# VH-VL binders against Arf guanine nucleotide exchange factor SYT1 (SYT1), part 10

Target 1, 216 residues: Arf guanine nucleotide exchange factor SYT1 (SYT1), of Saccharomyces cerevisiae (q06836r405to620)
Amino acid sequence: SRRSSSIVNALSSFVNLRSSSLSSSRQQHLQQQQQLQQKLDVSLEDLPPVPAPEFSDSCKDFLIKLAPYGKFIGIILTEKDDEFKKNCLNYLLTNCFEFKNDPLDIALRKLLMFLELPKETQQIDRLIMAFSFAYYKAQKSYSKKKGIECPWSNADQVYFIAFSLLMLHTDYFNPNNKSKMTKHDFVDLVHNDKYSGGNEIPMAVLTYFYENVTAK
Below, E stands for the ipSAE of ESMFold2; O stands for the ipSAE of ESMFold2 at other seeds; V2 stands for 0.75 times the mean of E and O plus 0.25 times the DockQ between their complexes.

## First folded at step 4 (VH-VL)

Design a15 (from i9 with heavy chain M104F I105G V106G G107V; framework fv_inotuzumab; at its last look DockQ between E and O 0.72; V2 from the best seeds 0.00; counts 0 for: pae E 2.4 > 2)
Fold by ESMFold2 at other seeds, look of step 5:
Structure a15 (fold): chain C 216 residues (1-216), chain A 125 residues (1-125), chain B 112 residues (1-112)
Amino acid sequence: as target 1 above (216 residues)
Amino acid sequence: EVQLVQSGAEVKKPGASVKVSCKASGYTFTGYWIHWVRQAPGQGLEWIGGINPSGGYTTYRRKFQGRVTMTADTSTSTVYMELSSLRSEDTAVYYCARETRITFGGVSPYGMDVWGQGTLVTVSS
Amino acid sequence: DVQVTQSPSSLSASVGDRVTITCRSSQSLLHSYGKTYLSWYLHKPGKAPQLLIYEVSNRFSGVPDRFSGSGSGTDFTLTISSLQPEDFATYYCMQSIQLPYTFGQGTKVEIK
């Protein structure tokens, strides 16, 4: 009866890839190509060889070259530990995503509606670290504009919580997992962390995250 | 409270396999990478590989790729390291160690805070 | 792979001596969010390795104040300000910025 695809489509319409060097019609065409690419379940290997950066490329210049790769841009920019590609990923997440008034779980959902999560753990790590930096900056900017203190201490804390949410999601929704992570397990995992400030997150916020990630 | 307890010493012939267990207690098992590190007699510490029990993600040092397998059993909070095609140079004490902070990529700036007591594996003809 | 090398490979010292051990990596250990992925371990035969220092300079819980770490980028130092009888051991630095984790070859601190 109820279809999850309608909810996904509604959420997907709020995430946009932006580039100031492109016309509005080119921008709309690019977004449509990326959405079609995701719907067709094509693989990165089916696409033309990824161009190498030129010596004069800015992050924006290179991202324009990557636009045809759609959901695979995150995978491409995290393939190696490359400082230029890391900067390009930071640019993308800062300028083409809107995170300012989003709880972290919603922001993660927005990210993953547009970018395919890499399968390799080191690439996932690079993507989530970049996301966490961009999210923290957006939250800090938003909090400053509202005249309130940012609820996050730093990007490393955001990374730790974002990782915890992704781990919870993969654990909870794995059909082969007979013993799912309970709310108690998740709260203890996060609250026992003394290194990235997980222990500083209020229990009510952790409960909110668990319920939202495991809902439906 | 946090503890890693390993299985006992093993004596093996060349060409055999060994499977060492590492039972975790006192923390949420599925959130932390477990690494395996060995020390052969007269040698330094050598990282072998690691596993994240939450998804079964593994990574191995290249020299061990193809003859090491790491698995996790979340129901018993136990990881296993199996090393096959044993040679005399595999004689070593094998340690499991927990990544200090949870991480998806298996790395952190916080080192490995909890170590098992070690398991001596002797390979002799 | 990232390589780390230690100096010296061994040293002889007396109780009360100041001991310094250096560690150099083949590339910067500074990660994208500003933390440096270098740790130090103490290892005695028949015992498990013990974490001493994480993120260059942070003393792990229960580690005596005489242990300190410093450095940045590719160059790091472990210092024992006044060597005690229990400090005669082998010391390792480890990079954790990427897998595979790699240890220095070790520095054996022996009684003179």
Scores: ipSAE 0.524, ipTM 0.758, lowest interface PAE 2.3, mean pLDDT 85
Fold by ESMFold2-Fast, scan of step 4:
Structure a15 (fold): chain C 216 residues (1-216), chain A 125 residues (1-125), chain B 112 residues (1-112)
Amino acid sequence: as target 1 above (216 residues)
Amino acid sequence: EVQLVQSGAEVKKPGASVKVSCKASGYTFTGYWIHWVRQAPGQGLEWIGGINPSGGYTTYRRKFQGRVTMTADTSTSTVYMELSSLRSEDTAVYYCARETRITFGGVSPYGMDVWGQGTLVTVSS
Amino acid sequence: DVQVTQSPSSLSASVGDRVTITCRSSQSLLHSYGKTYLSWYLHKPGKAPQLLIYEVSNRFSGVPDRFSGSGSGTDFTLTISSLQPEDFATYYCMQSIQLPYTFGQGTKVEIK
């Protein structure tokens, strides 16, 4: 029935938009304006109190209850180190977002178009780590279906690059930064990491990411 | 190469504040969290908090909340730790240390690889 | 907070001895995404701490192969296969799965 209309279904519809439309367009600008309007007009404190999950709730059940909170779902699910909410976040990122056809920078942008980034550093980390795991899983499955090698070694490598991209964006566009990170600085930063496999990422891929993040 | 250099020893009276600096060189400053760790005489290592210079994000151990402030100056690649309302129990060597790889939330499985030489802070009347 | 406990608090050893230090955490340090958040540090009086082992068993660059780490979940061990004069120091384990980062109380390796 039509009662299945929810913000979870709306998010699924929006994130499944064709990724081939990557160039600037009026539709993309309109979407960005709507996103900005949502962030400016409403804060979480302006909404009714967030419901607590019931012990009988599935992840899908709880996400349906959170549907009216829209952009705040990421903040709500990462507020504490809670196993059930972590599972709900993983469910959301796996079943309501489409990442298989997206390069990492586009997938990360897609995430942040629909979920507001938390202000607390541990919450940001939980969100980006969960995203990285979901992205890696989607890429691994997609590569297997296409009979090609997955370009990613593991989820921690994806997290490292995703964080590097967020850091590059913050560094480059923050007017308080007196010295901006150059392409060479970015490549060196990533390539000096042998722990998460940053050194395994080809220079051409990092150059691609740098140019895309610093554009606009 | 990669190094962290801290400011010199400080002697303070109870109730005063102290601001210790940690100057980074040889790497992309904004890419790495800087943590602060202290060791009081006869005690073990105690984590105080950390800062991400990229966004100015900070996290502090609860017992220092309200007394500690960490800041970063990206133009000089320097992190500061200010501790207020000093007590004799705050007498310790204070170290800054770099997170081994870049992280958003300040947590990683790889630990802290580069450490400052330490700053002795003595609190006495 | 995640608590970390080391054993023993101190030990006496001679050059050439095999030394083992244990570290126990109040909860698993294995992240749901597959990494274990445990590191070991060497600390000498008048010097800054030095990273020895990261992610349980990986030697940091330049660390001699006599140092090895092992363990999983909540139980971890640092082993020095043949103690050298420069190894007389205090050793610390640290968990980094959760803020605040917490250190064990330290194990002092003293000359016998």
Scores: ipSAE 0.502, ipTM 0.752, lowest interface PAE 2.4, mean pLDDT 85
Fold by ESMFold2, look of step 5:
Structure a15 (fold): chain C 216 residues (1-216), chain A 125 residues (1-125), chain B 112 residues (1-112)
Amino acid sequence: as target 1 above (216 residues)
Amino acid sequence: EVQLVQSGAEVKKPGASVKVSCKASGYTFTGYWIHWVRQAPGQGLEWIGGINPSGGYTTYRRKFQGRVTMTADTSTSTVYMELSSLRSEDTAVYYCARETRITFGGVSPYGMDVWGQGTLVTVSS
Amino acid sequence: DVQVTQSPSSLSASVGDRVTITCRSSQSLLHSYGKTYLSWYLHKPGKAPQLLIYEVSNRFSGVPDRFSGSGSGTDFTLTISSLQPEDFATYYCMQSIQLPYTFGQGTKVEIK
């Protein structure tokens, strides 16, 4: 089952930035909403219509309006190619998630503990692109502060590895798939990539990722 | 060597269906989207749809919705494109093509690097 | 859908000529995270299309260096620096920033 308290903690931090009394009420509302969604197996269609952004809304203002939708916030912000919603998603991932000390597979798990993965592949793409940008920026900044070399060459490399992990998860746990991707196949697929720098990721790290993803 | 090999030419009557196969070899099949593109006589290239064999996710051009079905058989490394309710304007060479880089969403900036040899489908009364 | 148009629709040129083909999209093909989703293909009658250029300017493996791509945003060009007899073909640009993928209508290059 989904862990509703983690989503509430992330949104609570976001909501607490400027509105302390509203933040308390919103924290309790978010916890209740997420627990109900988990217990009832609620879909987005079962919830009230998603509010439209007002002309004067900042990203933070709109995200506060979306807080009752809990895990569905990622689906809402990626529903279509919308610049304001993309900016809101970037704001959420930058301000409500802590990625700087996380290996990529753990950061993906944290993302998906808070946000339901969309069903539409283009929405998944928008979500993972935004995640990869935020993750890369956090890792690059952290590496610079610690005086170490960033393990990632650029955001496109992060995106490629993040998508390969999601693809592996989907492939491995699909009950209709008889020919699952093996560890050898996954490592070779990623390490032979010359386009996004998959070949720059050590094979031991890719092996660890495979084992970690397929153990779910 | 990375290769896509398609089934042979087909002649069909209007209203029939055709199922074209595309067998992949030389790479990890389940990692790559396969797209279908056609060219009618005297016309340009037209994307029909695509499939990710990992999970069986499909996307179809709206014009073909309801008439096209794409499937994958991972045990034989083969994708299929079935087009129903054939019309004379469906006469074309049909190509399968591999997305150059793995992607979950079916898009990348790297194009389609490997193409099948093409399958002529002729629809005639 | 993203529309992509090419010009010219056809051209005639001599061996050794410099040839340019332009491609325009109805919206920017620059993804907000820095990659531009445009590729070029060569297609000869009776053969499969061949990838020439990906991400605007990168030659695919085995493509001769007389082929080059350039451009940004909505406007792109394919250049053949010295046309060879084997370059008779129809050339297509394609956007891949979103599905459905869309091709330009093609540019037929005829050698005089």
Scores: ipSAE 0.527, ipTM 0.760, lowest interface PAE 2.4, mean pLDDT 85
ESMFold2 (binder alone), look of step 5: mean pLDDT 93; pTM 0.954

Design a19 (from i9 with heavy chain I102P M104I I105F V106G G107V; framework fv_inotuzumab; at its last look DockQ between E and O 0.30; V2 from the best seeds 0.00; counts 0 for: pae E 4.6 > 2)
Fold by ESMFold2 at other seeds, look of step 5:
Structure a19 (fold): chain C 216 residues (1-216), chain A 125 residues (1-125), chain B 112 residues (1-112)
Amino acid sequence: as target 1 above (216 residues)
Amino acid sequence: EVQLVQSGAEVKKPGASVKVSCKASGYTFTGYWIHWVRQAPGQGLEWIGGINPSGGYTTYRRKFQGRVTMTADTSTSTVYMELSSLRSEDTAVYYCARETRPTIFGVSPYGMDVWGQGTLVTVSS
Amino acid sequence: DVQVTQSPSSLSASVGDRVTITCRSSQSLLHSYGKTYLSWYLHKPGKAPQLLIYEVSNRFSGVPDRFSGSGSGTDFTLTISSLQPEDFATYYCMQSIQLPYTFGQGTKVEIK
């Protein structure tokens, strides 16, 4: 009924974290508690050491080596700011996911059904950036083939809206958050923001996103 | 109009505590991180920490951990910073400031666009 | 911690002068997908700091065209193309790529 508590706890940590090192005492304590709640699940640490890329590896070659890691592939490919791993992640999302007919909230759900979110804020950022690029490219290509205008202005817009949907879901379902974001506040924050291009998205569409993301 | 209005100046003895308030208006209070920055006499700006009013999550610069507590009251749209075990070196003007971007859009801010007027805290015997 | 250093610490200038202030970080401020987290602030005695420039080169709303920012990686510059009487102040750069957020030591721009 409910999703695994380990994934929900990882998302909860992300909503309240800032970009930082792992050494923050309160940050570390919260992450450790969430990992203990995951005790019965397979973790990346239980698997063999991740192979390093070889000099001659294509993205496909390396992804084949990562296949045994399943849902952890996203975590592995975002571990650090690495151009080859970024290219491999882009390859994976472009060639192994189909996003062209999906509203953004459904596409995000598809992503997270198959890939576990990283625990580090910068890794989550890299994953959502890569997703947003792949999603925008699929939507733009589909719109062109259908002879219609793409509803998205650019990948950066997709990134900020996708991030906002992830944050909304995490905030809304966090049992430790007593003051949950209302529909009015979410729509207002997104629609009045010029930096994200959220002001270009109709309020009715943002209302639709809120309702779908906060439904169980 | 987006505003942050801070409480008035404080004079304290060494070893005491001070609690500075920062009341927000004109925007969705729970949507933005609020940070505290101070400037001691003859010194530059120093970041102290920040709070996400949604859920009350805080982050503090290491040198202040154990002495600083930040809280938020969503019913009054007010953030508080309490600094304990005051020393003469804590004499400074303390500012609250809002991040430029709502918390739902990312992990790293572009900066701080709205600042309170500042609160002078003087620590002397 | 990421260290941020400004140069010069102070300068004297006349109205109409071009003024250049530099900021250097101890590590790259470039983030994923090309975003760089460097901002500039103006601070006058008795007033709160004011945001001038975000993300290296983007003028904040209401900031005059005479203010511009440039740079990449670790080296950044704030330029005032024609100094005005209201521009005599102390200027700070700040990095926000990682905690703790840190400011440069400041550059005081004084009237000659």
Scores: ipSAE 0.261, ipTM 0.674, lowest interface PAE 4.5, mean pLDDT 83
Fold by ESMFold2, look of step 5:
Structure a19 (fold): chain C 216 residues (1-216), chain A 125 residues (1-125), chain B 112 residues (1-112)
Amino acid sequence: as target 1 above (216 residues)
Amino acid sequence: EVQLVQSGAEVKKPGASVKVSCKASGYTFTGYWIHWVRQAPGQGLEWIGGINPSGGYTTYRRKFQGRVTMTADTSTSTVYMELSSLRSEDTAVYYCARETRPTIFGVSPYGMDVWGQGTLVTVSS
Amino acid sequence: DVQVTQSPSSLSASVGDRVTITCRSSQSLLHSYGKTYLSWYLHKPGKAPQLLIYEVSNRFSGVPDRFSGSGSGTDFTLTISSLQPEDFATYYCMQSIQLPYTFGQGTKVEIK
């Protein structure tokens, strides 16, 4: 729909994953814009006050209002446990990111390349939860189109594995951590989970995740 | 197999500091938050704070902010809680407890499944 | 902070009695993705607390089926269907939806 293309266009300068296979000067320009914002050390508090949602706003309407906030949109939409903002975040992740062709570690990396991870633990939880639902929906829809069984049991399983990948990354690349998590440690961490289906993830998949996360 | 073993009882004077250790075994130490909970005589359970051993990220209850410090030594799988400027009201049994599920953010709907045996800290003059 | 209040503060009961303990939070413990962050603990003098129930109604491993939990939103109940001698203890509910974690004040279950 034309309205759907309008939201994509409004967000294109900050998040552009619909053209993830595209390598061009436009992609280089978008990356350069994001790098310049990072170099300027701009914080969310340096930007104009975040607009409040109006009663009649759709998720799309509100996301258009948030477009100037760029990488901070994830932080804004997770600032509090708010059903409307949750719906807006789900809308963003469903319509402005392409996850169906991605292994989970790559999808998570794409998310964090374009959205700044919040510093507050409750906000991180809300962001990763929303990501996990969007990722699961994309994978389930893709599997249905292909006539195959979805490799994920549910969104909570995706959430647990996504969280485990974040934990591995922060552990492995923390310069203050003298005892880095080994592949064996990571496998045990995931396989000890009896609550979210982590124990159902094949060893080959966990090995793939460990190697990819710790290599980069 | 999963265990948290705490250091022994302490007797301290008002104004002193105490440092309680909590040694973890039987699981991947850096995967789980460790919380500290106390029980003063005749009172209920009170959460003090928690630490993620992976990055040393801590969160403290407001009433303890500025008096409590939690640290982790990943090489020995040990968490420490240090409480300074002790008062008689700090007399309590102090427990360390593990978050049931690995989590980066220190909260989950699954509670705290493994607890240390407790350390009695007595503050008296 | 989220406040959590238990009722009653204490009760006396006999072996075989049905015991009900209530827990009320100052705000909903339902997370936006459908999980509810309420757990129950058993605590005996001189021993560490023990997890009984997580996520409102799920018994922790090894917990007898006479223990059950229920509730939603802000109102929760722990039920012991037939009290046993080892069940005389103090029981706590705890919210874990946000830090600081907060416990109810406790419900002491005493032998009649």
Scores: ipSAE 0.315, ipTM 0.699, lowest interface PAE 4.6, mean pLDDT 83
Fold by ESMFold2-Fast, scan of step 4:
Structure a19 (fold): chain C 216 residues (1-216), chain A 125 residues (1-125), chain B 112 residues (1-112)
Amino acid sequence: as target 1 above (216 residues)
Amino acid sequence: EVQLVQSGAEVKKPGASVKVSCKASGYTFTGYWIHWVRQAPGQGLEWIGGINPSGGYTTYRRKFQGRVTMTADTSTSTVYMELSSLRSEDTAVYYCARETRPTIFGVSPYGMDVWGQGTLVTVSS
Amino acid sequence: DVQVTQSPSSLSASVGDRVTITCRSSQSLLHSYGKTYLSWYLHKPGKAPQLLIYEVSNRFSGVPDRFSGSGSGTDFTLTISSLQPEDFATYYCMQSIQLPYTFGQGTKVEIK
């Protein structure tokens, strides 16, 4: 169907994202298309049964088989704590996304433009943790090649900030929340994290994230 | 400064429901998961479930699913745990506890740092 | 569910004694991204549980240095180097690598 075709086309663009140059306008088009698919109320149950991986499948082979499932690939690969599916997710995030020149908020938007966020908390954690490690690896590699300092201390710091951005978005745009998180609240929340072991994120960077996440 | 204050002791008959409150103060309420843990007389600590006040995400231990409901009121910084179809085995002290690290989800290596004082729920005929 | 077992269930000790409590999990608590999801709690009758140690060996703020945690994978230990009067309590380990969070059955440290 047209819906299936739209999902497949979105996945095709997504799978080739790391090998292509996307303009901001192109990224915005893909994001709008993803939102339209969500409005059509397409659920995983509406699609054929998810194929099981075969013994001889590489991660690339299995991801090609999952192409018709498009936005649900994140949900499929995080359903259980499974080594092969975890490796496929890591392959997808490392080879099919381009994060090296993205601020974290843009990279996170790019992820969620193509992959639907799971509803189960352990699946969301697996997805965002895998994303955070892929993002950190890309940033560290890029910074080393350019001879500049990586702004991130470690992958766990990226993970914490990525979750904080999701939390800010949920807090700010939830109509049932009558006490919206202020910029000061967000900065304090992030600065209270002493567990990542990283350097404190500058106020200017956190202000940038707050303003971009809360913008219409 | 940071504290969780729970509602007072409850006595209920088998088959009734109980709703325990947990009021947070001194921190950004929507930034932390709140977990519920109980201890029955002579037994150990048992995790019941948790709630993210920001997103409304909840997760419950399987044995309580269908009987437990966790909700959050952001206007009063209060989390509620309602347990229905009460049995004598539900007699316990119920604690709310904050996840140590700010997070939208409950899984972390850092445990639970701030605990409510506990609410004794007695189920008797 | 990840099962967590403590030993011993109880022990008798005197002030100044070195106390060791063991915790074993049914599967590794080491996440593939390098962190181990184990914490320790102190619980006294009539009071709320108190966090002592997080991520195996990190002492929580304000916790005396006589408390230490160690271990890896599935085997973990809480040590109290010189037991004080206020340390007579029940101790619990907890895994948080997988939902549901699960506690050990507890170890009661009693006066000899």
Scores: ipSAE 0.463, ipTM 0.744, lowest interface PAE 2.6, mean pLDDT 85
ESMFold2 (binder alone), look of step 5: mean pLDDT 92; pTM 0.944

Design a2 (from i9 with heavy chain M104F; framework fv_inotuzumab)
Fold by ESMFold2-Fast, scan of step 4:
Structure a2 (fold): chain C 216 residues (1-216), chain A 125 residues (1-125), chain B 112 residues (1-112)
Amino acid sequence: as target 1 above (216 residues)
Amino acid sequence: EVQLVQSGAEVKKPGASVKVSCKASGYTFTGYWIHWVRQAPGQGLEWIGGINPSGGYTTYRRKFQGRVTMTADTSTSTVYMELSSLRSEDTAVYYCARETRITFIVGSPYGMDVWGQGTLVTVSS
Amino acid sequence: DVQVTQSPSSLSASVGDRVTITCRSSQSLLHSYGKTYLSWYLHKPGKAPQLLIYEVSNRFSGVPDRFSGSGSGTDFTLTISSLQPEDFATYYCMQSIQLPYTFGQGTKVEIK
């Protein structure tokens, strides 16, 4: 909608960033599918009515029914605070995405390549929180397998940094913002967080994220 | 020193509009949502809405939609709340307040930590 | 909307008293990933509200340890272990799990 256009446009730009940790062949195929859907200008209202889950549906069963809705699956599963749909979203993010060796910025872009970001703030929160939980679990599992310490303390820290990256992108690329956030501003902002462990993230990691997100 | 400083008291006629400012200093302005909360005489606190200065994204309580507009000027680190079609029941002290944690979306378990001093808006004929 | 109700609406107390204020929400304030979106505020006439407690039980920076918060789900409590002269004020709980944010109606703590 027009009212959310600046956020939607900035996030679309974030999604279209050049680099990705996906395999070259998989990334190319997914990029082509995403571009095709964007080019066709398909909205959720142009599709048949979303089916309601049946009593006997598993998360996998319902996700199969939602497959034709493609990029709108995230919007559909976060529409309301619903236990079954929350479980389906968690299933999707755990079993259908691969995050184990992705930097957070790449994993977030991967999520947003496949799932359109909702327009309502509470739906965005449900999607990004579910993503953050799935990402943290994947990172912890991968680190244990490699015999190294997980760089993330918990899912809330991941959530905080994920939204910090979205905010950085919006701040940096918004033409109406005449006071762009510098690398120093971004590091200071994150390091001043005493609630979600932002202060625990090394400067080198934040510098890496800043440079990747702000790259033109 | 982190602070929010609001514009001074206003007296308006019914049907008029009022625009209250809230100037932020001492922190990264675009990193935090700013909310508006009012208190009418003898009443409790009422949340009106909020704005994300980084994108200008706004959210309003339904009863104020169509009458309230929130804007942000990043060059001056100032948020504005404009309330139109004023009624006598809009007489209240209006506060701006910062969400405690940096966030791209509205909503925090950590509450609102920095508050403006308040602006009395009186609507009388 | 999530409804938030405080009890009592007012109480009279003396310096040194233990004061307990209750806050009840119409639905759980627990987010699916473990955070509870409940905060408490102190408000005095002529002053801005000030944050006392965030996420149910965490004291905000500079808040005296006589203030404590507890609870879970839909039932929450603010306790002042030994009331001081500066504590005579109106107290509000707020939920921020759903839009619109909603405050309780307030509890006025008056001198006896």
Scores: ipSAE 0.355, ipTM 0.717, lowest interface PAE 3.7, mean pLDDT 85

